# Miniprotein binders against q9bqp7, part 45

Target 1, 240 residues: q9bqp7
Amino acid sequence: VPQNWFPIFNPERSDKPNASDPSVPLKIPLQRNVIPSVTRVLQQTMTKQQVFLLERWKQRMILELGEDGFKEYTSNVFLQGKRFHEALESILSPQETLKERDENLLKSGYIESVQHILKDVSGVRALESAVQHETLNYIGLLDCVAEYQGKLCVIDWKTSEKPKPFIQSTFDNPLQVVAYMGAMNHDTNYSFQVQCGLIVVAYKDGSPAHPHFMDAELCSQYWTKWLLRLEEYTEKKKNQ
Below, E stands for the ipSAE of ESMFold2; O stands for the ipSAE of OpenDDE; V2 stands for 0.75 times the mean of E and O plus 0.25 times the DockQ between their complexes.

## First folded at step 7 (miniprotein)

Design Eb2 (at its last look DockQ between E and O 0.26; V2 from the best seeds 0.00; counts 0 for: pae O 10.4 > 1.5)
Fold by ESMFold2-Fast, scan of step 7:
Order: structure tokens, then sequence, then C-alpha cells
Structure Eb2 (fold): chain B 240 residues (1-240), chain A 86 residues (1-86)
């Protein structure tokens, strides 16, 4: 799919505050569908080099921890990530919500890690919400849409054991963010425009999270790469 | 262009072979840690070469390059395990 036919931003939408914007953050449920998810597209279109590097990492970890140790390690990483996202959704939900706060989740090192970033987050418009691109026919579940330092962003919360000081070290995360952005900008369930992204890498020891802000120009660059991955996925699916 | 991709593949293949030769030389001198490192670098380059062949549409050459990537990676792992076992 030519990138010039499918822009990331919707020219008929404004990123300025609108009275039609919901007072409560949107949470559209993700419906199971034949339509591919962003994560499926990315997983099915990894380069041979990406697959090779992941396999190398896995083999090195198994060599260090053993097969059972590796399974325990990956299970713990998954569980910690899930709890981190649950805690953030709770923190960013309006005070008037009936959600119970889990005090144990709010005391984690990951939550301490993101405190300095959360101070700059306001105007939450969507949390754990499904997006679908009307014309490109893919779906996703985004973490958060909110203003970061006054700019409306798709925000993706990540946990990491190793420092990620450069956006390039976050792998396909920029593609995931712009895929959600493009989908939301063309999804009839949403009325606003998002032009910026933010990848937040939180650390278990509470050391300051690394924010990777993506302005409109950077988002457009990664959007081009996402369209190539989506095209590759579509061609592979057509030939099956 | 395909001509530019072919040139890139040739340069990468030359680099990978130089790393393999270096790894062999280091292993003969008993410098096993460095030999492992060069084998790992060569393996990664062959994985990249595989992607470039796929971009050109040469699936057969892509598959052969990927096999070389995993072959050198397996060799590096074997050498690394031998070092640990002493």
Amino acid sequence: as target 1 above (240 residues)
Amino acid sequence: SNEELVKQIEELRKKAEEFIDKARELAEKGEYDEAVEYLEKAALIYAEISDLYKEIGDEESADKALRLAYEYERLAIKLKKAIEQG
C-alpha cells in the first residue's frame, strides 16, 4: 500500500480541544475478529535478522538460567508488565471511577520509575482502548491517549531490565505506536486527531524511566515503515 | 535499485568472510572469547544478507544465507560451551 494514499493524520480532524471530546476516557472493547492486530502484523513480518537476534537472546538466556529458569523468568516479566499496565490505568482513570486501587501495584518500582513522567500527563482521552483503521483493515489495543507536556500523544508503557536511552533500542515499539495512531485517527469511534507518540520505558529498580517522544515528523517516518510491514503481511496472507 | 542491493550484499559477504577468517586465526591462537565474538558478528551479517536477498526476490539465496547465519551461530555456541566446560 502506497504511503501517499494512506496518510497517518486525518486532514478532516483537528488535534485542538473540542467540546465533543468525552469527559471520561474512552475504553472501547477489543473484539476478536479475522482482522489482524498490530502485534500479529509485526510478529508475522519480522525480518530474518530480527528473528535471528530474538533466537540468539533466547538461547543465551536458556544457557544462563536453564529451560525451567527461562520459563519462570519470561512468565515473571509478563506478569510484571501486566500489573504495571493495570496500575497505570487505575492511576490515570478519573477520581470518580468506581475502580478499586491496588496498593501493592501502586508501590512497585516501575510506578516509582514513571512518576516524573506522570506529572506531565493530563487530559486523558482513552485508556486500554481498541482502535481499528477503517480502510487499511487492522486493529489494535492502545494503552493510553493523553496530553504529555501539552501535546496529545498515543502513549505506550514498557518495562525493561536494561536501559533504553535511544528510541532505536526499543525495536518495533515506534511502529506499534504509529499504527495505533493512524488507526485512531481514522476510527469512527474517535473524533479527535493524535499527531504525537510517547514510548515510556520504566525500570524495576525505580530508576527514572526513559521517555521517547515522537513528534509529527518522526511519526510520519515510522508510519511509512509500518505501511511496508502491513503490505508484507497482506501479501503473505493473500498467498495462503 | 537491485544493483545497489547486490553491491551491498557483496560488501557484507566480504566482511562476514573476513570475520570468519579472523575467528579461525584467533581460535588457533587460543583466543577463544574473541573467536566467539567474530563468529557471532559473521552470523548476524549473514542474517542481514538473507533479508537483502529476500528484498531482491531471490528466495533461494536468502535461504542459503540464513542457513549460514545459523551454522556460524551454532559453531559460536559450541565453542562458548567448550570454554565454560574447560
Scores: ipSAE 0.535, ipTM 0.874, lowest interface PAE 1.5, mean pLDDT 86
Fold by OpenDDE base, look of step 8:
Structure Eb2 (fold): chain B 240 residues (1-240), chain A 86 residues (1-86)
Amino acid sequence: as target 1 above (240 residues)
Amino acid sequence: SNEELVKQIEELRKKAEEFIDKARELAEKGEYDEAVEYLEKAALIYAEISDLYKEIGDEESADKALRLAYEYERLAIKLKKAIEQG
């Protein structure tokens, strides 16, 4: 049980979307400060097993591609991910705010992969927006807040070369999503709260993306795990 | 201190050896699933030993410990596959 328990949901915020859906999605800039990001907390609190498996994967990839080949591979993966997020932001943004849609960004297997998910996405409230949890003292940049199949979700878009049909195959991604939910639900910059999460795994070959929906119960379970990771991070930093 | 790290490495090595011996004992009894668990535990300990040797600046010992970690994990995987086939 976490020593510093804090709720994921804010009882002071109504679950009812205020009828004034802002016509424009929120885009709060991430401020560079001393506050740790969700990603940093997760990276610094990986289990010895996770670190070992990651290092083993890295060594295997270096053996197969060489050191320079692995650097190139890593750079390409990062670039593809960035372009995918930029394309999604462009698709989900209102037409009036659309910078010149680079049509080349839209011609990707990853965008093809998510088309069936995008059909069920509506009511976009935030895109590439910073969240801060003031009490728990962490920050993050969330990809999207929108309705998926009529349920308001924090949506996290992921790229993968391998099928991830199960939420368990997404590693710490569920923790990232609930961390963003908890931060947003207590961030004064947001007037609403979210009770659901969605992880979307997009594939390079254009095969149908896997949606991993997280209901309020599952979010609460992962929230407890997130709090434990945050405590571990905080303890490690006090001892440094 | 480097002396404290060396002591910790020795304790971890002893623990890894105990797990390997336990895995052998279990495998000899036909308890292969439990044997796999102890092999995986030993592999994780050797990975930790490798990290501690890196902290001390003994890269050769670190590489050797890491090799042992991979060997025991490979053995665990091989044993899992054998269980699934037999």
Scores: ipSAE 0.005, ipTM 0.259, lowest interface PAE 10.4, mean pLDDT 85
Fold by ESMFold2, look of step 8:
Structure Eb2 (fold): chain B 240 residues (1-240), chain A 86 residues (1-86)
Amino acid sequence: as target 1 above (240 residues)
Amino acid sequence: SNEELVKQIEELRKKAEEFIDKARELAEKGEYDEAVEYLEKAALIYAEISDLYKEIGDEESADKALRLAYEYERLAIKLKKAIEQG
């Protein structure tokens, strides 16, 4: 149980965006500052066993591919993820990027993988947008805020190469989503709030993506876990 | 409670020591593939012990256990490489 509990939802905010808002999604720039990012907090609060398992995986990959081969593998995985997010941002905000859309960016197994999910996505309110929790003092960059099957969600897009998943991402993905949600709900750059989350896992071969919907109750459960990780991070920082 | 955590640490330490003894016996017989498996099991147990010491608030013991985890993992890797090199 966190010592300094704080609510994930803001009772002073509507979960409906203003009807007179422009159709252009919000894209608040990420500002470099001294407060920690969500990903920094999660990285610094992994258990010793989780860190050990990640290192074991890295060493096995290096044994299989060589050190240079592993470096190239990780670089390619990062590039594929970057291209995937760029493509989704382009698809979801055609007014801002229609004339500059790269057709090669759209030719991807990952994009094929999410097509059935995108048909259920509408009302995009934010894309690649910074969030800050002013009271709890953390910052993040969320992928997307949009309606999924009629529910306004913070949506996180993930890529996966099925045979060798990243172990840490499975545990922490819901924490990342709720941390962004809580920050957005208390960030003065946003006039609305979000009570649901969605994690979408896309596959390189074009296989249908797997959606993981998080309703408000589930988000509240993971929010408590996020607060514990943030508290742990804060205590660690005090000792440094 | 901390008493339960200490009992868990003692049980895990005994199990890790048994795996290390088994790995040594297998290595002496030239069964290096099987020895590697037991070293990897022991290394993971020491990583778990490290988390339990951290939960108790004993950071010094947590650091020691974690270093043991990585030492046994490096030994397992060395045996793997030796097998591959012939």
Scores: ipSAE 0.303, ipTM 0.798, lowest interface PAE 2.7, mean pLDDT 84
ESMFold2 (binder alone), look of step 8: mean pLDDT 88; pTM 0.861

Design Eb3
Fold by ESMFold2-Fast, scan of step 7:
Structure Eb3 (fold): chain B 240 residues (1-240), chain A 86 residues (1-86)
Amino acid sequence: as target 1 above (240 residues)
Amino acid sequence: SNEELVKQIEELRKKAEEFIDKARELAEKGEYDEAVWYLEKAALIYAEISDLYREIGDEESADKALRLAYEYERLAIKLEKAIEQG
């Protein structure tokens, strides 16, 4: 049992909307402070196997593309991912004015890939919004909170290039989702309860995205693993 | 469960050594592409062994296994690079 065990769900919260909830999706800005981010915790507590697999992927890519080619490739993939998230925020924002949109952004293969998922998404409550766990003292920036097939989810949008996916994003995606969920459920800026997660892996060629739905039981299992990673991070900082 | 983990480590270690022996045989026969594949698989197995040793709390054995993983991966990369240049 983890020494710093804490529940992922807040017994004082409901998953149902109430009259005091904002009519528009929340977008709380992430403020810099001494409190660690979810991504920092996960990066600093990778297993030796995860580090080895990441280094193997990097060396294989450098061998194929050269060092400069590898830098260009990773920069391009990062930019594609950023544009994909910007497009999704635009599509899901009900308050968006009729702006001229980048047609390439909206017509990307990644956007085509997620169309069938977006048909099942409604009731958007937060977009690109900061969360902080008041008791466990960590922060994060989540992509989206919305209903997927009638269930309120923390939704994390991921891009994958075929045949060469980013290995870092694959290993800890469920931990990232539940970390955001637990933070939001205990963050005073939010009033609702989230019990489900959704990881959506979109493909550059437009092939149908793969949704990885996480029910409350699965979220609780990954939450225990996240607490162990957070404890490991805290212990490493004390021993410096 | 620690006894089951030790058994799993032993099975993986035998598999890794078989792959390393196979890589040597293939390299001696000039089958370098296939030798690289076996070295890569052996490296991955040693990385897994390292994680299992950490789960048991044997940090020394975990570090040794991880070093072997990096060594075999480095060897695979060097061999693959040499093939491209040759």
Scores: ipSAE 0.006, ipTM 0.329, lowest interface PAE 10.3, mean pLDDT 81

Design Eb4
Fold by ESMFold2-Fast, scan of step 7:
Structure Eb4 (fold): chain B 240 residues (1-240), chain A 86 residues (1-86)
Amino acid sequence: as target 1 above (240 residues)
Amino acid sequence: SNEELVKQIEELRKKAEEFIDKARELAEKGEYDEAVWYLEKAALIYAEISDLYKEIGDEESADKALELAYEYDKLAIKLKLAIEQG
């Protein structure tokens, strides 16, 4: 269990809209500094099993594709993921949508995959926005904060190919979501509270995306695991 | 508790060794595809054992378990390559 426990939810905040809330989604830029990012903490504290599974996947892919083929494959996967996130930001943003729309991005299988999820998304409050936990001293860049089926969620968009897994496939997706949630709930740049998470896995062939909804109780359980990872990271860096 | 973690490690180690024995037996009979499956499962179990050792603070045993995970995973790769050549 974590020695320096801190709550994920802020009892002084509400998930209800305030009249003073901005009319457009927040997009706070991530400022570079020595404070660790959520992704760095997770990458530096991967379990032995996680590291092993990533290496296993890499070795099998190299056997199938060759080293050059593997590098091309991984580059293409990264690029497709980036384009998917750009398309979603464009779709969900009321600002500059005409200028930022790429007809090819909107026609992708990944966007087709996620259409049924998007029908249940409304009340977008933040897009590609920086968060900082001022007490626990970590930062992050979240994909989206919006209502999913009436519940305010931190939403993380993932892409996956039906035949082959992603290179960035991480077992820490729920930890990433709750880390962003806890940071946002204690970040002075935001005034509302998020209590739920949503991980959406979209497919290249247009097959229906899989939503993984995380209620407040599940978020609290993963938050404890995130605090342990953060503590492990802090201990490792203090000894370097 | 550490007692529960130690029991988990013992149970997982017995399971991994059983899988290794099955893989060896299958390879001897020329059933390489199935042998690869058992080796890959045994390797994954050793990676899990490594995490459990780390949780109880036994870094030396954790490192040894992880070394075994990679060793058996490499053996599975060698068998896969042998299948492709044959």
Scores: ipSAE 0.534, ipTM 0.875, lowest interface PAE 1.7, mean pLDDT 86

Design Eb5
Fold by ESMFold2-Fast, scan of step 7:
Structure Eb5 (fold): chain B 240 residues (1-240), chain A 86 residues (1-86)
Amino acid sequence: as target 1 above (240 residues)
Amino acid sequence: SNEELVKQIEELRKKAEEFIDKARELAEKGEYDEAVDYLEKAALIYAEISDLYKEIGDEESADKALELAYEYERLALKLKIAIEQG
């Protein structure tokens, strides 16, 4: 699919605040659908190198921890990530219920890691909200849409045990962010335009999180790569 | 362009072969940890070569390159296990 047929930005939308903008962040539920999710498309179209690196990591971990130890480790990593996202939603939500969440969720090293990023986040417009690209037929669940240093961003929160100081170290995360952005910009449930992305990699030991800001030009470059992955997914699904 | 991709593949193949030769030389000298590192680097290069062949549309060569990636990866893993066991 040529990029000129499906632009990431919607020319009929503005990044300026509208009178119709909600005072409470949007949280549209993700409905189970036949339409593929961003994460499924990316998982089913991993490059040979990505699959190889994933298998290498798995084999090394199993060698170190054993099969049962590996399963426990991966379950714990997943649980920690889930708790981190729940804590961030609580911190960023104006709702009392979310603010009154378990105190332990707000004290993790991951939350300490992102403090310097959170001070620059304001104007939250969506939290844990579903997006759908109406013409390209894919769906996703984004973490957050808010202003970061005055720019409206799709923000994706990641946890990592290893330092990720360069955007190249985050693999498909830039593709995930621009896929959500393109979907939101063409989803009738939303009225605004997002032109920037932000990937925040938080660390368990409380070391300062690494923010990877993506301006409009960089987002457009990754959008072209996302369209290729989506096309590959569609072709693989036809061929079974 | 496909011509540029072919040149990139040729350069990567040469680099992988050099790493394999270095790994063999290191293993013969008993420097097994370094030999493992070079085998792992060679395996990763062959995985990259596989993706480049796929981009050109040469699925047969892509599959062969990926087979080499996993062969050298298995060799590195076997050597790593042998080192740990002593």
Scores: ipSAE 0.433, ipTM 0.841, lowest interface PAE 2.4, mean pLDDT 86

Design Eb6
Fold by ESMFold2-Fast, scan of step 7:
Structure Eb6 (fold): chain B 240 residues (1-240), chain A 86 residues (1-86)
Amino acid sequence: as target 1 above (240 residues)
Amino acid sequence: SNEELVKQIEELRKKAEEFIDKARELAEKGEYDEAVWYLEKAALIYSEISDLYKEIGDEESADKAMELAYEYERLAIKLKKAIEQG
């Protein structure tokens, strides 16, 4: 177990709307500082097997595409993911935001892939919004907080190409989601409680996206693993 | 207890050695594609064994397991390149 355990849920908070809540989704900007981000903690504490699998994937891709081709491929994966997130933010934001965005961002196989999931998403409370855990001292930028099938979730949108999936982005997805959840539940910029997570894997060819729902119990299990990763990061940083 | 982790390591090590033996048998028969598959699986298992040793706090054994993982990974790459050349 973690040496310095802390609860994921805040007993002083509710998942129900409050009359004082803003009418539009929250979008708190992420500020760079000495406090580590969720993604940095996870990247710096990858298991030996995760590092090995990433190196294997990289070597296989380089053998297939060449070094320049691999560089182009990873750049394109990043760009497509960025465009997918921008399109989702536009779709889930007020109509005025959609009108101001590039219409081409709304047209892709990834957006087609996620349509059946979007119809079950409502009550958006935060989009592309910064979270900070003031007690555990980490920050993050979450994609979305909204109701999925009536349950308030931290929703993380992922892209995948079926024949050659980008392996690095798959390993720690549940840990990333619960880290954002725990931070938001204890961040003074937010007033509500999130107890569920949702990881949505969208496909480039438009095939139906796969939703991976995480209930409160599952979130609590992954939270313990996240605390261990955070502890490892903190110890490693102090010893460097 | 660490007893569960030790048992898991023993089971994984046995599986990895079986895969290595199978890879050797297949390579001797000229079945190089299948031999590569078994070597890649064995390498992955040794990387998992390394994580389990690290969890127990046995850094020396964890490092040795990773050395084996990369050894079998390199052997798989050599066989794969040899197949493509000839």
Scores: ipSAE 0.429, ipTM 0.832, lowest interface PAE 2.2, mean pLDDT 85

Design Eb7 (at its last look DockQ between E and O 0.80; V2 from the best seeds 0.00; counts 0 for: pae O 11.2 > 1.5)
Fold by ESMFold2, look of step 8:
Structure Eb7 (fold): chain B 240 residues (1-240), chain A 86 residues (1-86)
Amino acid sequence: as target 1 above (240 residues)
Amino acid sequence: SNEELVKQIEELRKKAEEFIDKARELAEKGEYDEAVEYLEKAALIYAEISDLYKEIGDEESADKAIKLAFEYELLAIKLKKAIEQG
């Protein structure tokens, strides 16, 4: 039960874009790290079980690969994720990024994995864009705002090297999406709002990506859970 | 509510103890791979118990439970390494 409840939707805004809005997707610059980011809040408020499972995974990987092998593995995963996001930004805004386009960037199992999802994505409004919730005091960097099957969504792209992603990462992904949504809906840099979310899990082997659509009711349920995590984070930092 | 959580903790504790007993029995029979699996299951249960203690505000018991979770996990890792090294 959050002490400082705040609505996720803004009744003063429409989910329909204004006709005078620019046709180029928004890309609001990320401000310096003064207030906590969504991902930091979530990382600092993981349950004991989540922390235990993450540590178990790390130890098993180190046993298999050695410490140096694990470090190289994690560096490669980070690079693959970065290249995946760069490729998606290029694909979704080709006029803006055509000169930066690299065919090797587009040759990826992850990109193949999302092709069937991209066919249903249109009307891109924002790419790799900062959001800030002034009242609740948190920031984020959302991946994409676009229409998915006719509904305007905050879309979050996730990579997975295995066909079955870790449950902890899936557990917090909805919280990340609704936190971005709530911030965007109350951020003066945006003239519209979003009532739906989409999580897309892409696979390294090119297997069809898994879409996880979140309607307004489901987003509201996860919003309450996000507010509890934000309160927990604030209390932990207050007591340090 | 806290009474319900305490009952849930006791049920999970009994389940973890049963898994530890199964692991001991399997190790006595030389079934070390299966013994490791039950130790890992017990460790995860203690991590869950830690979260339940935190929910009722008992941070001392939560700390003890998570330490116990890591102790059984370390035992499982040590046994697994011993099997692989001979």
Scores: ipSAE 0.406, ipTM 0.833, lowest interface PAE 2.4, mean pLDDT 85
Fold by OpenDDE base, look of step 8:
Formats: structure tokens, C-alpha cells, sequence
Structure Eb7 (fold): chain B 240 residues (1-240), chain A 86 residues (1-86)
């Protein structure tokens, strides 16, 4: 049990979007603060087993591609991910705010992969928006807040070359999603709360993306795990 | 309890040793592909042992265990490469 328990949901906020919710998605800029990001917390609190598995994967890739080939591969993966997020932001943004759609950004297997998910996405509330949890002292940049199949979700878009049909195959991604949910639900910049999460794994070959829906119960379970990781991070930093 | 964690570590160590012994036996028979699999299994167990030692607060033992995990993985990688080269 976490020593510093804090709720994921804010009882003072309505689950129903107020009729006065702006038609334009929120885009709060990430401020450069001394406050740790969700990603930093997760990276610094990986188990030795997780680190080992990642290093094992890295060594295999270096054996297959060489050191320079692996660097190129890593750079390409990063670039593809960035372009995918930029394309999604463009698709999900209101038409009036659309800068010249680089049509080339839309011509990706990843965009093809998520088309069936995008059909079920509506009511976009935030895109590439910063969240801060003042009490728990962490920040994050969430990809999207929107309705998926009529349920308001924090949506996290992921790219993969390998099938990830199970949420367990997404490693710490569920923790990232609930961390963003908990921060948003207690961030004064947001007037609403979210009770659900969605991880979407998009594939390079255009095969149908896997949606991993997280209901309120599953979110609460992962929230407890997130709090434990945050405590571990905080303790590690006090001892440094 | 720390006692339960120590027991788990001992059981895992025993299992890792069994896998290493099996890998040696298989390698001696020329069954290198299967030997690689057992080395990889042993490496994963030592990574788990490392996490359990960390939980007990034995950082020295945790560091030794994770080094063994890397050594066995490296051995598995080298053996795979040798198989591919003929």
C-alpha cells in the first residue's frame, strides 16, 4: 500500500463535461520546471529485470544491425513516432486551426492502422497538453483527451513494429496513462475529469491497431502501482 | 518477510543452476539451440534474484546477481552467433 495515498479521481469535479466546454481542444504548454515528468519517474524506477530485458534487446539489435545500424534504427523509430503524433494532432484538431496539412504526414502505415479507432474518437478536449499534479509533484504531456465509444478517456498513442494484443505487453504504458489521468483530474487548468484510459498500439504495416481500454477499476489498480513508483522515485532522490 | 524472500532467492538460485547444468549437458551433446534457451532462462532468473536482493536491501548481492544475468545472456548471444557461423 502506498504511504502517501492520493485519489486518482477528484470528487469535486463533474464527470459530465460542462456545456460551456470550449469547442477547441486545450493545449497547455509544458513548463520547464524542476518537477519530474511521468516518463522520468518511470525510467528511474525500472526494476533490474526490466533494465536487463531492455539491455538484452539492445544487444540483440546491435548484433543484427551493427552499432551504426542500431543508432539509425533508433533515430528512425523516434522520428516515425514524432511524425505519427504530429499527424494525429493534425487529424484531431479542428479544421480552422489546421496549419497546412502536410499530406505526407498522413500517408503512413501507422495512420492507416488507427483509422478504425479514429472512427470511434469524438469530443476532443485536449491535444498535446501539459498536466501537473501539484500535491504529488509530477508533470506530464498527454497526447489526447477525447471520447472513445462515448467514454471520456486519456488516450495514449503508441507505435510498434510487433503485435501487442494484450495490455500487459505495453509495459509501463498503463502507468503513464493513469499518471496523466490523476494529474489532469487535479490540475486547476482543467475543469473536467477523466475516468477511463485508452492505449492505442499502431502498427507500421497498416494492420489494425490494438485498442487497450482501461475502465475506472483497472485505472484504479494501475494508479496504486503508479503511486508506489512515485514513492520509490522520491525516496531515491532524497538519498542522492 | 525477509525470510520468505531469502527462501525464494534460494529456490530461484537452485533453478538457475539446474538450467545452467542442462545447458552444459545439451552443449556437450551438440544441441546448441536448446542450450541457448536454457542460458537465457538462467539469465532471467538471475535478474529476478537481483530484484529480490534489492528488496532485502542487499545491494552488493543484487549487483552480483545482475552481473551473472548479463554474463549468461552474453554467453547465449555468443553461442547463437557461433551456431550461425557454422
Amino acid sequence: as target 1 above (240 residues)
Amino acid sequence: SNEELVKQIEELRKKAEEFIDKARELAEKGEYDEAVEYLEKAALIYAEISDLYKEIGDEESADKAIKLAFEYELLAIKLKKAIEQG
Scores: ipSAE 0.000, ipTM 0.233, lowest interface PAE 11.2, mean pLDDT 84
Fold by ESMFold2-Fast, scan of step 7:
Structure Eb7 (fold): chain B 240 residues (1-240), chain A 86 residues (1-86)
Amino acid sequence: as target 1 above (240 residues)
Amino acid sequence: SNEELVKQIEELRKKAEEFIDKARELAEKGEYDEAVEYLEKAALIYAEISDLYKEIGDEESADKAIKLAFEYELLAIKLKKAIEQG
């Protein structure tokens, strides 16, 4: 158990719709400060095996592509991911016409990959929105909060070249999702409760995306692991 | 308990050493592609062992294990390069 345990869910909040809820999804801007982001905490506390696997992947790619080719490849992967997130935000946001949305955004294999997931997504409450946990002192920028098959979820969109049919194959992604969830549930900019997560892994060739649904119990399990990573980050920072 | 973790480490270490022995035998016979595969498997197991040592608080053994993981990985890379040249 983490030394500074804190609950993921806020007992004073509900996931039920409220008449005063905004009709437009929330988009709180991320403000630069000294408080660490979820991504930074995870990057600074990777396990030795994770560091090894990342270095193995890097060296294998460099052997195949050369150092310049590797930099180009990595830049392109980043750009494709960024464009995928921008397209999803556009699809899920209010737009002037449906035909403009469909024409401009359905040209990517990644977008085709997620179509069967998107048909089950509704009631969008937040898009590309900042979260901050005031008590635990971390921040993040989540992709989406919406109902998936009737359950309010923090939804994280991922791109992959290789199949990820099991949640274990998504590494730190569950930790990222629950970190955002816990922050949002205790962030005064939000009034609702999120108890579920969804990791959607989209494929470039348009193959059906793999959805990894995380119920409240699974989210609580990953939350404990996130708190341990946050504790490790804090300890490392104090020892510098 | 630490006893279960120690047992898991010992089992993984034995598996890694078996893979290293097999890689050595294959390399001596000139079967470099297979030798590379076994070195990569052994390296990954040592990386896993390093995390298990960290869980029991044995930072010295964890550091030795991860160093060994990178050493076998480097050997696999050197053999891959040698294969491509030969």
Scores: ipSAE 0.633, ipTM 0.909, lowest interface PAE 1.0, mean pLDDT 87
ESMFold2 (binder alone), look of step 8: mean pLDDT 88; pTM 0.857

Design Eb8
Fold by ESMFold2-Fast, scan of step 7:
Structure Eb8 (fold): chain B 240 residues (1-240), chain A 86 residues (1-86)
Amino acid sequence: as target 1 above (240 residues)
Amino acid sequence: SNEELVKQIEELRKKAEEFIDKARELAEKGEYDEAVWYLEKAALIYAEISDLYKEIGDEESSEKALELAYEYERLAIKLDKAIEQG
């Protein structure tokens, strides 16, 4: 599907603040249905090289830790990521009371890692919020929409475990961000335009997080790649 | 576009074969750890070649390249296990 038939940006929307915009960040619940999620599409259309690298990593981890050790390790990584996202939602929510904050969530190395990034984040518009592209028929749950250094961004928070980073979560991050962006820009539950993305990779040891800023031009380039992955997913589903 | 992809495939194929030849030479000299490294790198290159063939629409060549990737990966694992045991 050509990019000019399905543009990432909606010409009917402005990125300027509107007086009628909610003062509280939006949190639209994700409803499960037959419409594929961004993560499902990306996971079902991984490149041969991505699948090969994932299988290599998995095999080596199993050889080192055993099957039970590998399951425990992956469960721990998942739990740490979940807690990191919960802590960020708490920190960025203006309605959170001190009584609702977990001290353990706020003291992780990952939270220390992102402190310098959070300093530049303001004007939060959405947190843990569902998006749906009304014409391309896919859904997603984005982490955050906020201003980063004065630019309205879809922000995706990622964790990295040293010295063996979980390789799966790094490959398609730009595609994930632009898929959420395009969906939000065409979702009737939202009234604003997002033109920039930000991928923040946080480190377990508290080392400074690395921000990957994506301007409008870069987002448009990755949008073309996302449309190809979505087309591939649709073709694979049709051939079952 | 396709002409550029074909050139990339040819360059990667040459690099993979050079790594395989290097792995063979190193194994013959008893440098097994380094031979494993080159086999692992060759396997990854063939997985990349598989994606490029798929991009140009050559599904048959894509599958053959992926088979080579897994073949050299299995060879690297077998050699690495043999080193550990003996």
Scores: ipSAE 0.313, ipTM 0.783, lowest interface PAE 3.0, mean pLDDT 84

